# VH-VL binders against q58428r495to569: the designs that were tried, part 14

Target 1, 75 residues: q58428r495to569
Amino acid sequence: SGGKDINYIEVNYEIKKGSLFPPGFVDCNENISYNDEVVLIKDDTFLGIGRALMSGFEMKKAKHGALVNIRNVKS

## First folded at step 3 (VH-VL; framework fv_regdanvimab)

Design e08
Fold by ESMFold2-Fast, scan of step 3:
Structure e08 (fold): chain C 75 residues (1-75), chain A 122 residues (1-122), chain B 110 residues (1-110)
Amino acid sequence: as target 1 above (75 residues)
Amino acid sequence: QITLKESGPTLVKPTQTLTLTCSFSGFSLTTSGMGVGWIRQPPGKALEWLALIDWDDDKYHTTSLKTRLTISKDTSKNQVVLTMTNMDPVDTATYYCARGEDIVATYYFDYWGQGTTVTVSS
Amino acid sequence: ELVLTQPPSVSAAPGQKVTISCSGSSSNIGNNWVSWYQQLPGTAPKLLIYENNKRPSGIPDRFSGSKSGTSATLGITGLQTGDEADYYCGTWDSYLSVYVFGGGTELTVL
């Protein structure tokens, strides 16, 4: 069981509070909905928490704009 | 040197279709992150974004004019073409093309053409 | 009718400082980086600020940008007569997938 059951978003960089944009996005749980709390991970490491600004399906196709508001970053 | 230049008719009759061509040099629309957009400005009024096409042939249009606008590119000629159907006198404006650069997933327009004035009248 | 809100006009004397505001919503300014464009009379717009606060090569540091929440601000210090222009903010709207400009601010240097 595992990671695919959660609202995960995989990123390719060390995140900071603010917004996640498409160049930093790798993959996500497609079942994420607008306004869901999401967990941001990189190489299976938890990085922080954010709120989805669109569905996971839409995130996979987005080329512009913020995908996630990054609210808390693990220090 | 990056340059863009608009070309097309300066006078269009109501109900006709407008076709404008943006010819550019100094960059390629096959380069990741590059796009070309069209912006218009009626006399004495604000800038209004119309459309954008990017390196991946993705096309975006302003919602109010989406059914009237077509944007296409010819990468071999370094040209982007905007077509706008059913022209009306309120469409009288200066039309600009501009290079869109997407460094962080939002476009901004860093180089602009000089603009071409299109008057819609009988 | 999606337009970012700017004051229609602003005026100040040479050497003074002026600020121009730009207000939007969560789907545009709140979620995306803001650019500013300068349009001198009779000319095409020119990029002045990108990514909220960065200047293209050739833009003097008298021009600055900032963003907080759903609002952005352009600051101009040491005003010169050559700064008389229309100023536009612009950003992407993530919800509509469109680029949106502000209504423009006419700067008059008295």
Scores: ipSAE 0.016, ipTM 0.730, lowest interface PAE 6.6, mean pLDDT 88

Design e09
Fold by ESMFold2-Fast, scan of step 3:
Structure e09 (fold): chain C 75 residues (1-75), chain A 122 residues (1-122), chain B 110 residues (1-110)
Amino acid sequence: as target 1 above (75 residues)
Amino acid sequence: QITLKESGPTLVKPTQTLTLTCSFSGFSLTTSGMGVGWIRQPPGKALEWLALIDWDDDKYHTTSLKTRLTISKDTSKNQVVLTMTNMDPVDTATYYCARGEDIVATYYFDYWGQGTTVTVSS
Amino acid sequence: ELVLTQPPSVSAAPGQKVTISCSGSSSNIGNNYVSWYQQLPGTAPKLLIYENNKRPSGIPDRFSGSKSGTSATLGITGLQTGDEADYYCGTWDSWLSVYVFGGGTELTVL
């Protein structure tokens, strides 16, 4: 854990393929851009890979809708 | 019944500051998902979104006019105020306020005021 | 330059069908729900369609919406003279963090 260079998204649940919605979102790297590949983590554990549906700045403000398309999930 | 109504001066001189007030009833800007936006339309031209303020006091502005625009709310009065500095004749337009609702991180405007026409001339 | 592109005008006869297109990019239509607004002459715009294909209470089922990729379409069937208006698409642009309207389409019922 050596800085904020990773396109991370912190979640509060064990994810499934599909979409990440605001109730499952905790925090993210603000420098994530629309359509970036992102890594989903929970309590420092890698959970899977997704595609950003908006910027990291927008994700922090989003109150509805899909934030990330979750593509690959580690069980 | 949900209503919105714009008020402010109908005539503004170049370089002056325009202040418009949106007075609304039938909803609260403390309700999750609610916002109020401002949209303008110059005579014979397209709709142009200007700004929006939401229930959490988050503020959004169109990029080209961001430095000229401020938006604020007074939840006790059910009012939203738009201020635009350094008015120019090209800013002559009908100005609308509208209720924004956010379902999928995408606002849409379901109720609109009647509009107020602002003419900028010397 | 407009972020969302609509044809400037369309026309058809009473009882006919018409479609109005709205073309954008992946950061706006491709990522977000699309709304459509009707503006009758001399009036404020009215919400006609939201979330791509949903109608508010009071909007007849002659009006429909659809979205495919980075484009959206408004469909109007059984055209009536009272449908003469300007029609605007609108959505959020996730890259710019702004709401954007199309340039508008003037519908003339012949």
Scores: ipSAE 0.008, ipTM 0.676, lowest interface PAE 10.0, mean pLDDT 87

Design e10
Fold by ESMFold2-Fast, scan of step 3:
Structure e10 (fold): chain C 75 residues (1-75), chain A 122 residues (1-122), chain B 110 residues (1-110)
Amino acid sequence: as target 1 above (75 residues)
Amino acid sequence: QITLKESGPTLVKPTQTLTLTCSFSGFSLTTSGMGVGWIRQPPGKALEWLALIDWDDDKYHTTSLKTRLTISKDTSKNQVVLTMTNMDPVDTATYYCARGEDIVATYYFDYWGQGTTVTVSS
Amino acid sequence: ELVLTQPPSVSAAPGQKVTISCSGSSSNIGNNYVSWYQQLPGTAPKLLIYENNKRPSGIPDRFSGSKSGTSATLGITGLQTGDEADYYCGTWDSFLSVYVFGGGTELTVL
């Protein structure tokens, strides 16, 4: 559940469906690949599921554009 | 008032290196969210994005020309320089520089230079 | 190759309406903001729409933008002869880390 050994993406805000942009990004598993299903977490709490728009390595470097398509938000 | 202007040679021979300078005023490339990009347009053809440099000195280049392109900035002079090596007649185009604004995490080009026409011929 | 696809041309009579489409993928239009640029003959491009549907100061409300899924649309109502131009969509591609333009659409006002 929300474990950091999976395709995790750590964010700094309460998410909504839409796009995750660089200001909301904290960290991720570098082994994420383009189009992978990812789990979004904040302070080790599961928030939802998204689809990667670039590799995890590239997410850590990106300053422009969406990083993740946020598809499902835990209610 | 925000202005950008391209300068450089108008005639280039095949195999030579092209150097273009974008001189701008009314904004600074030290301001977060600001960048300057280069776009070209061959006669009768579509716009083709070439490169961009931003406030943090991050550099982006179109994949097909990456090995031929360098982009740099001089923030004290308000200039951005594009260099393209090994010029070919197919590189004949009008070259534009434009200000990129990324306040909302995606770029758009809101102010453009007038363009400079570069002809590559033997 | 074109990453963003536009129709090569569109035409209509003065006073009519046209729409110009721009089709991409999830890494560009699907998850990033789209801009539209107008290029009058012999001039530099001019920003017409940004953030999918916003107009810069000085752009009349006859011009509108929208985005749905991986496609964007530019709408022009009340066509005038001065609208004859090439229209380009543009956006960031997150997967490629590049800015991309569509192939352009030539608008002719009959």
Scores: ipSAE 0.375, ipTM 0.879, lowest interface PAE 2.1, mean pLDDT 91

Design e11
Fold by ESMFold2-Fast, scan of step 3:
Structure e11 (fold): chain C 75 residues (1-75), chain A 122 residues (1-122), chain B 110 residues (1-110)
Amino acid sequence: as target 1 above (75 residues)
Amino acid sequence: QITLKESGPTLVKPTQTLTLTCSFSGFSLTTSGMGVGWIRQPPGKALEWLALIDWDDDKYHTTSLKTRLTISKDTSKNQVVLTMTNMDPVDTATYYCARGEDIVATYYFDYWGQGTTVTVSS
Amino acid sequence: ELVLTQPPSVSAAPGQKVTISCSGSSSNIGNNYVSWYQQLPGTAPKLLIYENNKRPSGIPDRFSGSKSGTSATLGITGLQTGDEADYYCGTWDSYLEVYVFGGGTELTVL
């Protein structure tokens, strides 16, 4: 832990492939940029991988629309 | 450089199963972000998306036809196969395969095959 | 059902400009990137615009795309007779979990 930021996104539900929308979003690393690969977590548990559809700063302010395209869900 | 070509029967009888093969070159379905989809177009009508299979074997299909549709890939042959059961005259259409690119959010189809016309008639 | 609505036809003279609208909802256009496809008579569709406003290599800059809220627009300037075609918008519907095309717009260059 430490030294290197990770592109984390904290969610409040068991994810599936598709889109992450604002109601499922809890928090994220603000330094995430559009098109970054992101790691989705819930209660410190790795859930899967996605692609950012906006910056982390914008995700924290978004009220509607897809935030992340969820590509891989841990089996 | 990138090409896709549809093949299969041009005539199908009602109740039969249609099997179409998309043969492609110039890219690999093992490459992250790549997929191949099927789209059809009845004579004089709009494009209708049917199904897509992507690089990690995830499969997507249109809700109205999902019980009739199967999509699979053979990466060693560079082929994607669509099957559609219980064919009906309303399924008469030109069937296209196309490369799906999933860069970031939404799949889009950047290269298309020429299409193959399938007529469903007795 | 009305998923993505386009005008059925548009027309203009050579050298003029046209816009083609594509109207959807929050689950499709509102939440996702929009693409546009050109289908010349008797041919397969060709990708014209992707990710709302980007052009593939070989597509001239007289073709442009934009998106606002739940609607997208294809703009064509300097119309040529070779632009006579059907134009389709397309996007992902996050709620239905399907890719959807608009009904198509027939462009006639008179």
Scores: ipSAE 0.019, ipTM 0.656, lowest interface PAE 5.5, mean pLDDT 86

Design e12
Fold by ESMFold2-Fast, scan of step 3:
Order: sequence, then C-alpha cells, then structure tokens
Structure e12 (fold): chain C 75 residues (1-75), chain A 122 residues (1-122), chain B 110 residues (1-110)
Amino acid sequence: as target 1 above (75 residues)
Amino acid sequence: QITLKESGPTLVKPTQTLTLTCSFSGFSLTTSGMGVGWIRQPPGKALEWLALIDWDDDKYHTTSLKTRLTISKDTSKNQVVLTMTNMDPVDTATYYCARGEDIVATYYFDYWGQGTTVTVSS
Amino acid sequence: ELVLTQPPSVSAAPGQKVTISCSGSSSNIGNNYVSWYQQLPGTAPKLLIYENNKRPSGIPDRFSGSKSGTSATLGITGLQTGDEADYYCGTWDSYLRVYVFGGGTELTVL
C-alpha cells in the first residue's frame, strides 16, 4: 500500500487512440482488473488513459491480442 | 509451398481418446508469431476453434472443452498433435489444422489442411 | 461457446452486391483485427480477408472488409454463382484468451 497503487501501464512508444498490443507493453500494476481505467506512462511521463481488456496479472503474460483500449491521449 | 495435413483414425468409439496429428511443411514453428491451431466442424454446423500452440510452446484451448484437450508440438518433425478424451457422438466432425499468424498481434489462419472426418459411433 | 453474431443467411442475384455483418464486444472485435473465411461446399475454409480489410494474393477486389466499433462487415460486389459459400468472421478475444468464430452466413446466389 505504498502510494504506488495506481492502475499504471508502462509502454515503450508514443501512443495514439486505438489498441495497446504486447510489443508496446513494458510493465503494469498487477492489481488492474478487466474494464478498469488505466494510466499509460512512458519514462515516468503521463501519456493518456485507457480501459483494461484483461487483468494486470494476465497482461504481463500475454503474447496475443489487445491488452488495453487507448481512449484519451495527452496533447 | 506451405502445406498442412491432418491424420488420425476416422472411426472412434464413445469414451475413447482421439489423437490427431497435423504434419506441415514450408514454415517453422520456431519462428516468432507462428502457431498451429485446430478447428472442427460438425456436419452442417459452424466452425469451432479448439486449440492453438505457438512458437514459444504456449497453449490455448477453448473454454468449453479445456479439460478434454491437450495440444503439443514436435518441432524436429514439423508436427502438432491434438488429443481429446472421452469422445461422444456429438464430437463427430471434420477436424482441421491451420497455420496461425499474429505478426500484428491478432491471430488469423492463412493456410488450412484439407480436414479429416472423425465419426464417433458404436 | 462464445460465437460472434452473423446473420444465418443472405441472398442476392448475380451481379448484385451484398454485405455480411459480424457483431461482437470490446474484448474481441472492438480491439482486435478481424478476419473473414470463405468455405465452398465440401472444402476447407480459405482466408478471404485479414487485418480488417486486407486481401491475400489471389482474392479479387470484389471482396472487401471493414470494421467500426464492435462490428465488422464483409462486402461482396459483382456476385457470381461461384461465390455461393458459407462465410465466417473470426478474431481473438483478449478477455477469454481464445480465438472466436462467427456462427457463419450462408450466401445463396440465385
């Protein structure tokens, strides 16, 4: 419970609206649940928000299919 | 150049285990993004996806049949094997193997075997 | 168990055009690429469309695909009797971690 309990997802690219697929995924909070609002970050910078399509635990294992619906991108 | 072919018994008795082999050529199941799936189709009915094994030996199964299905690969022989336990007459179908590709992160089946018909009857 | 929703049948005369719909949810069609498969009577399915709207070599441009939200559409123009077949959509379901097909649509050209 150390204050790092946000629904973060770390990505390796500059995002746009659409889907986050496994090649763009770096790490996440495992406690994310299906349909949670998630915060996408890169190098400690906020990039946007999305909706989880699976648990954070499953995202770390996933190799196929979209992980997150990216809905809002910081401009 | 890419080919897949199913082989196995054409007749199976109720309660027995079905073993089907997919033999393929023209690609390797060590190549990132590649997989081989099994799909079945009962007479006059829709396609039903059963299972998939990928280059990394990760295995996926349809939820309704997961406890009955096992999928494995032998990369040195270019073969993928599906087993299904406790066969029932409702499992009578044509069984296909197909190459799956997910380079863009969603699988699709681009080359299919001809199918093998399996009848479950006493 | 999970099946994408397609109309069971569609029909039109030679030379006309038809569209076949495929409906799902956010975890499948809404966020993943959709493929379409053609199955002529007595044959194995054949890939017709992949990545929503791309055609493999050898597939004529009379066949097209599109996706909007949680639905996908296959379009066929200039209908020929040789197009009589069952058509299936398919995609990955991210939530269930499975591949899912539509229930199929029988196209009759007569």
Scores: ipSAE 0.559, ipTM 0.907, lowest interface PAE 1.6, mean pLDDT 92

Design e13
Fold by ESMFold2-Fast, scan of step 3:
Parts: C-alpha cells; structure tokens; sequence
Structure e13 (fold): chain C 75 residues (1-75), chain A 122 residues (1-122), chain B 110 residues (1-110)
C-alpha cells in the first residue's frame, strides 16, 4: 500500500515494454480505472509509464492475465 | 512422476448428469501456481476447454456451458471432480483432465490424462 | 466463429519445413503466453511449446514457437512422417477469463 495520491503501481522487478502480469505486481492505488495512465515504481524508484487494463481493485485480486500495458520504460 | 487419470461412466442417457473424476499424483493442488482443467473433444472435432480449478480454489468455466458445469477438488484425495448436467448427444466426446501450470500469468497444460470416452445415447 | 484462428490443414514433404499460424486478439494472445499441443492419432494431446517459445524436456529443437502482437506461429523443420498429427494453439482470454484453443491444424506429411 501507499499514501500517494497518484496512479502508482508497485512492481518487484526491472520492467520492459510489454505487459505487467500478476507475479510482478506488488500493490497499487485502488482508485485506478480501466485505461488510466499509470506510473510503475519499484522501491520508490520510477521505472516507467503504462496503461491500466483493469481497475486497481481488480489488479489486487488478479491471478493471471495482463494487468498493465507497459508503454514507456525509463532508460 | 506426474500422472493424471480420468474415471466415470462411459454411457450416459440424455438429460442425465455426468460426473467425472480426475485422480492425480506427483503434485499437489495446494502448491501455488497449480491447477487442474478439463478439456473435451467430440469425435473428429477440436479440443474444447471446459473448466479449471486452482490451488486457491478459484474456479473457471467456459461461458457457453457455465450453468451446466461444476468443478471441485479434494486435496486430501488428490482428486478433481467435474459435473455436467442435462447431457445431450452433442456432449459425446473424449474427456481429458490436465495439469495447469500458471507461469507469469498464463495457464498451460503440461501433463494430460489418457482421456475417457463418454457416449450420450438413449 | 473461433476465438483463435488456425489454418485447417497444412502439408509438406519429408525433410521440409512448415509453419502453422494462430491468430487471436489483444485479450488472449496479445495479453498472454501461447502454448502449442501435438495430438497424434488416437492419443491424448501433448504439450509441445509453452511460454511462446519454450520446449519441455523431450521435445526436439525441430519444433519452435514465436509470438508477435496478436498472432503466434509454430515452426516445424526436418519434417518426419511421425509428425503427422493435429496441432493446437492455446492461451487464456483475460477478458472472458477462459482458456481457449485454436480450431486445430491437421499436418499431413506427403
């Protein structure tokens, strides 16, 4: 969880363009909605930007399938 | 070694309920990422996925048959049971159970039973 | 209509190469890993490829997989008569929350 008032998604790995799947997911802002722009972070480090494929609430429950379409990765 | 084997009746009358049991060994449905699915194949036709149950007791069913299908597990017996109501001759098929492994958000079926043929006839 | 589209049949001579396509959408192939299954006549299907391009132990390197966008391809080189089988692609559909198989492709080695 986070007290951040942004569309954050916390991941546990170095990301690449493509998809974020449940094993790489740690936590997110529950107020994220389908098709929102999201920021991907790991240990307070900004990693990149993506597009939500479901709500943040649904992401916390998802066991398979893509959660986020990762569009831009910080070089 | 991982093995799965289907069991149940080979003949079912129209309107009856089919119950099939998948007995497995070499893995546990308490292990994260593990599931067991059911797939059927009518004679000369394509594979059709029916249902899956996983380690966390989440259940998935094919949309067209959802109201007719139930899937359950008994982890102490290493068994998964599929029940399908209101059988029709079109449901005549070979029924397979298979182990589903979820790696990076996608199930795939890596070990399959030999299949059991179910004929629906009067 | 099929959710995953495969050609119904392909054929080639022994020693040649074939490719089998599998076309889907963003909610299935676009979002998820693709697997391929081989079904020899009268037998249960066998996993041939998983995670788009990985082979289980015992599967020869003549079999390969690839994925691009919403399509996947199975490649078979050095065709042998023992490769005559039905080949199925399969993946999860994240929108429908179901597993889907392609319609199958019958491979004939002439």
Amino acid sequence: as target 1 above (75 residues)
Amino acid sequence: QITLKESGPTLVKPTQTLTLTCSFSGFSLTTSGMGVGWIRQPPGKALEWLALIDWDDDKYHTTSLKTRLTISKDTSKNQVVLTMTNMDPVDTATYYCARGEDIVATYYFDYWGQGTTVTVSS
Amino acid sequence: ELVLTQPPSVSAAPGQKVTISCSGSSSNIGNNYVSWYQQLPGTAPKLLIYENNKRPSGIPDRFSGSKSGTSATLGITGLQTGDEADYYCGTWDSYLTVYVFGGGTELTVL
Scores: ipSAE 0.008, ipTM 0.676, lowest interface PAE 8.8, mean pLDDT 87

Design e14
Fold by ESMFold2-Fast, scan of step 3:
Structure e14 (fold): chain C 75 residues (1-75), chain A 122 residues (1-122), chain B 110 residues (1-110)
Amino acid sequence: as target 1 above (75 residues)
Amino acid sequence: QITLKESGPTLVKPTQTLTLTCSFSGFSLTTSGMGVGWIRQPPGKALEWLALIDWDDDKYHTTSLKTRLTISKDTSKNQVVLTMTNMDPVDTATYYCARGEDIVATYYFDYWGQGTTVTVSS
Amino acid sequence: ELVLTQPPSVSAAPGQKVTISCSGSSSNIGNNYVSWYQQLPGTAPKLLIYENNKRPSGIPDRFSGSKSGTSATLGITGLQTGDEADYYCGTWDTYLSVYVFGGGTELTVL
């Protein structure tokens, strides 16, 4: 678990269950694959867990569509 | 209140370049989440998306025609221009422009122009 | 690939119910909201459904949409002769960064 080897997705807002869209996306591990479990973080704080709807490489380019299904949100 | 209208030549010869203009009112392409797309429909056939330009000046083109298509906007005139090179009889179609809305996740086209028919023949 | 799969035609009698299917893949329908468009003969398409199941102002509740996995469905109840039209689904493909339409379904009210 060296930061870069975690399936992390950095977001810019306090998340809720549902979908992560491009305006809320900041950065991610490029090695994320479609359907991977991902960890959502903001300012190094763990926010929740979701499932990738595309590769990490494609997330960095995407301007449209849901990037992640957000499943569990930390209280 | 929101209107779009296509303009350009109705008859084009093979190998020529087609230039179509979409003139719109009631919204601005500087508004986040807004775009204008071009869609065509050959006689008796399905809708085919061609291109879209958005508020951030990002441009998207259908993969099969990407080398032939150019899309641009003129913010001062509320116009979007589509250019398609090397016209062929198979490109005969009604060409529509439409407003794309992408605030929540994905584009959908909520207001459409009336369409302009372009015939390509020798 | 660049066209979502719809049945080419569907028909029913006035007052009946029809459903029109639209099938795609994980990068388009599976990942994005689906819209439906109605095209009356000789006219431009009109937005009928957006965000899978929402109706624009002025669209009656006889028209409904749904999405499950990589497929979407348009439902029309209480069919009227004025519903004769071509119906298209549409969505974004995030892998290709393109908008894709279905092949269209011709609805005939007999």
Scores: ipSAE 0.008, ipTM 0.688, lowest interface PAE 9.3, mean pLDDT 87

Design e15
Fold by ESMFold2-Fast, scan of step 3:
Structure e15 (fold): chain C 75 residues (1-75), chain A 122 residues (1-122), chain B 110 residues (1-110)
Amino acid sequence: as target 1 above (75 residues)
Amino acid sequence: QITLKESGPTLVKPTQTLTLTCSFSGFSLTTSGMGVGWIRQPPGKALEWLALIDWDDDKYHTTSLKTRLTISKDTSKNQVVLTMTNMDPVDTATYYCARGEDIVATYYFDYWGQGTTVTVSS
Amino acid sequence: ELVLTQPPSVSAAPGQKVTISCSGSSSNIGNNYVSWYQQLPGTAPKLLIYENNKRPSGIPDRFSGSKSGTSATLGITGLQTGDEADYYCGTWDAYLSVYVFGGGTELTVL
C-alpha cells in the first residue's frame, strides 16, 4: 500500500517470498522506518511488497542481516 | 587449523589507552564472509561484544563504547588491532578475539582466542 | 546495554534434560540466525550451535537448538557433569548493526 516512489527499495534480482539480504539490495528511500510497508522494484518494474526490518538509512550501510521481509510477489 | 591469540598489556592505569592485538592463522581477512571481532568479559560477568572488522574493511562497534573504540586490520600480517581510550577500572576484563563467519548476512563466532586479562588500577 | 534475556541459572541431576531460553526482539532474533556458546570454567567460549539448530563437528547430538519468533531455546539431554558451564545465546541486531549476547545461564550439575 505504499506508493512506488515513496517507500521504495531497489533490488538487483527477481524476488521471491522470504528475506532481502544486502547482496540483492541496490538503493532505497532513506525515510523508510522499521516495520514500514515497502515496495520492491527492479529496473523501474514493480516486483512486490514487504516489511522493513530496519530504517532506510541503515539499509544503505548494512552488510549483514535481513533488510526486508518479502511478503507478496507480483505474478 | 585456525588459531587466534590476543596480546597486549596486562595492567593499565586509569585514563590510559589500551591497545590489543589479535594474531591469527589458517584464514585470511581478504576472504568474503570473514571478520574478526573483539568480546570482553569482566570477572564473573556476561560476555560483551565490542567491535568487528570484516573482509571489506567495514567496522562495527558497540553503541555504548563507539567513541572510545578503534578497530583496524593488517591483512599482510594477519592481525587485527583494537584500541580503547580513557580506560577505567570498570573496563577490567578478559578480552577475547574471535573469527566471525558471515552466513546469509548473519555473523557467528566459530573460533576464539584464549583471552588476555587486562586489569585497570592505579 | 542491549542484552538478550536468559534465565540466570538452571540446575539438574546427571541424566536429566534441561532447556535454556533466550528472548529478543524483531531486529535481532526475529530476523537473524541464533548461535549458542558454551563456556567451561576458566576457558574461552566455544561455539555449540549455529544457524539456530546446527552443530559444529564434535558437538554431540545431546545439544540441540530451536527458534520461534523472537525466542530461541537450547536443549541439553542426558546431562553429564562435564556440561557444567555458562551458556550464552548470540545473534546480530540488524537495526543497530551490532552483535548481541544473552546475559548467560549458569548450568549446575550435581
Scores: ipSAE 0.008, ipTM 0.676, lowest interface PAE 9.2, mean pLDDT 87

Design e16
Fold by ESMFold2-Fast, scan of step 3:
Structure e16 (fold): chain C 75 residues (1-75), chain A 122 residues (1-122), chain B 110 residues (1-110)
Amino acid sequence: as target 1 above (75 residues)
Amino acid sequence: QITLKESGPTLVKPTQTLTLTCSFSGFSLTTSGMGVGWIRQPPGKALEWLALIDWDDDKYHTTSLKTRLTISKDTSKNQVVLTMTNMDPVDTATYYCARGEDIVATYYFDYWGQGTTVTVSS
Amino acid sequence: ELVLTQPPSVSAAPGQKVTISCSGSSSNIGNNYVSWYQQLPGTAPKLLIYDNNKRPSGIPDRFSGSKSGTSATLGITGLQTGDEADYYCGTWDSYLSAYVFGGGTELTVL
């Protein structure tokens, strides 16, 4: 049990409100569904919350388009 | 200069398979961010995106026609080929190929072929 | 069914300004960059605007784009008779993993 069973999305940069695109994406919980609330993390640090624009499975293979609408960013 | 040109049959019978070739110059489909898409337009109607193939050989198809569409590339010949099975009179349209460019992870089509008109009739 | 909605037609007189709207959802316009295409009668479409508001080389500054929420707008000022065309918005839809076009807007310059 480590919290990796939540709707997590791992990113490689300090996020801002807006969109997460594939170059910023590292990994995610595959069980995320379209329109789920998701938590964005970097190196196990909570960065903010967003809403999924596709399934977690699709996020792992996507090269184009926004993956997540980033709604709130921890400051 | 970047150019694209569509080629293929102008007349197709119902139930046949359509094969269209896009021949291009001035860019390579080995270049990161590059793709070639196919878009069609029935007479007097809107543009409908069909498919795209990119530099990594990843393939995308419109959901409604996915089972009928195949897209492939030959990077040495600078060609992209679209096949569409089980043609129907409603598939009568002008078919365009266009270069897709993905600078910020969102495609746009910056250069288009002249289009080729395909009529499906018995 | 189209996922991007445009008005079917707009009209204005020479020298006037016009705006064309394009409405979508969070999976397309709301979170992706929008392009606009001009199609003159009998010709292939031409890229007019990309990345919401950028013009390709050779496109005059009379053409502009903007985006707010899940909607995008094409603006045309100083209308000329040569602007009579169909205008299409287009973007990537993340949910569909597909490119989508609007239904098109016919611009008449009377």
Scores: ipSAE 0.433, ipTM 0.892, lowest interface PAE 1.9, mean pLDDT 91

Design e17
Fold by ESMFold2-Fast, scan of step 3:
Structure e17 (fold): chain C 75 residues (1-75), chain A 122 residues (1-122), chain B 110 residues (1-110)
Amino acid sequence: as target 1 above (75 residues)
Amino acid sequence: QITLKESGPTLVKPTQTLTLTCSFSGFSLTTSGMGVGWIRQPPGKALEWLALIDWDDDEYHTTSLKTRLTISKDTSKNQVVLTMTNMDPVDTATYYCARGEDIVATYYFDYWGQGTTVTVSS
Amino acid sequence: ELVLTQPPSVSAAPGQKVTISCSGSSSNIGNNYVSWYQQLPGTAPKLLIYENNKRPSGIPDRFSGSKSGTSATLGITGLQTGDEADYYCGTWDSYLSVYVFGGGTELTVL
């Protein structure tokens, strides 16, 4: 799917600038690499963009710490 | 020329709050990729990173001291302030501020202040 | 707990070479660029190497860096007595969202 080809990160809350932490993380494209620009979505709704602090594979395993720097948030 | 200089008290009593100011010149914390961090070094011991604030107001703190540390910036004054609560004799150290360059990609400190020595005693 | 492990000391004679290792994990050295800092006695640290192997202006080419997997190495050739210092590796830990330094290595020129 084309929608699964993007560097998506699925979250479970309304985001703000700052950091995405593991409790807010739901799923992501495993092909995300460190420092990639990522698109944050909730229920297929675009919420904003950020920068990956680790690979998508590592994000799925992370238990603490920031996963993404959230830089821009849709109003 | 890029310079940073630490200022604050050199003697602090146990349980008091330490406030240190980093004054810098030659760069702006509004420039993408710029940050200012704080690092300390107890006498005869290793460097310990404490905190960093960047151009986008993102703040990072060392895990072990997170609840005691506050970092803030004043871009109009070219200053970054570190506050550390509940000081203890083990917090006796030289405290440095340093410019963090390209925090997301390179993660390095290219210019350092001279350091300020803070002694915590009764 | 040390996140980055360095040997506590290294030594060699003037004119010789030494290497200083720095060992970490996938979330720090494995994911991020490594820097090295030189601290002469009584002074602030100075950036010696950045982005694994690059030298700032003014750093002589006898200092070199490399990275392989989750480990980094600082090389110093043509040792001089003025190289006696503590050397620290440093990098970001993506999992913890913190900057980490190694424990430091004291270089003694015999």
Scores: ipSAE 0.006, ipTM 0.646, lowest interface PAE 11.1, mean pLDDT 86

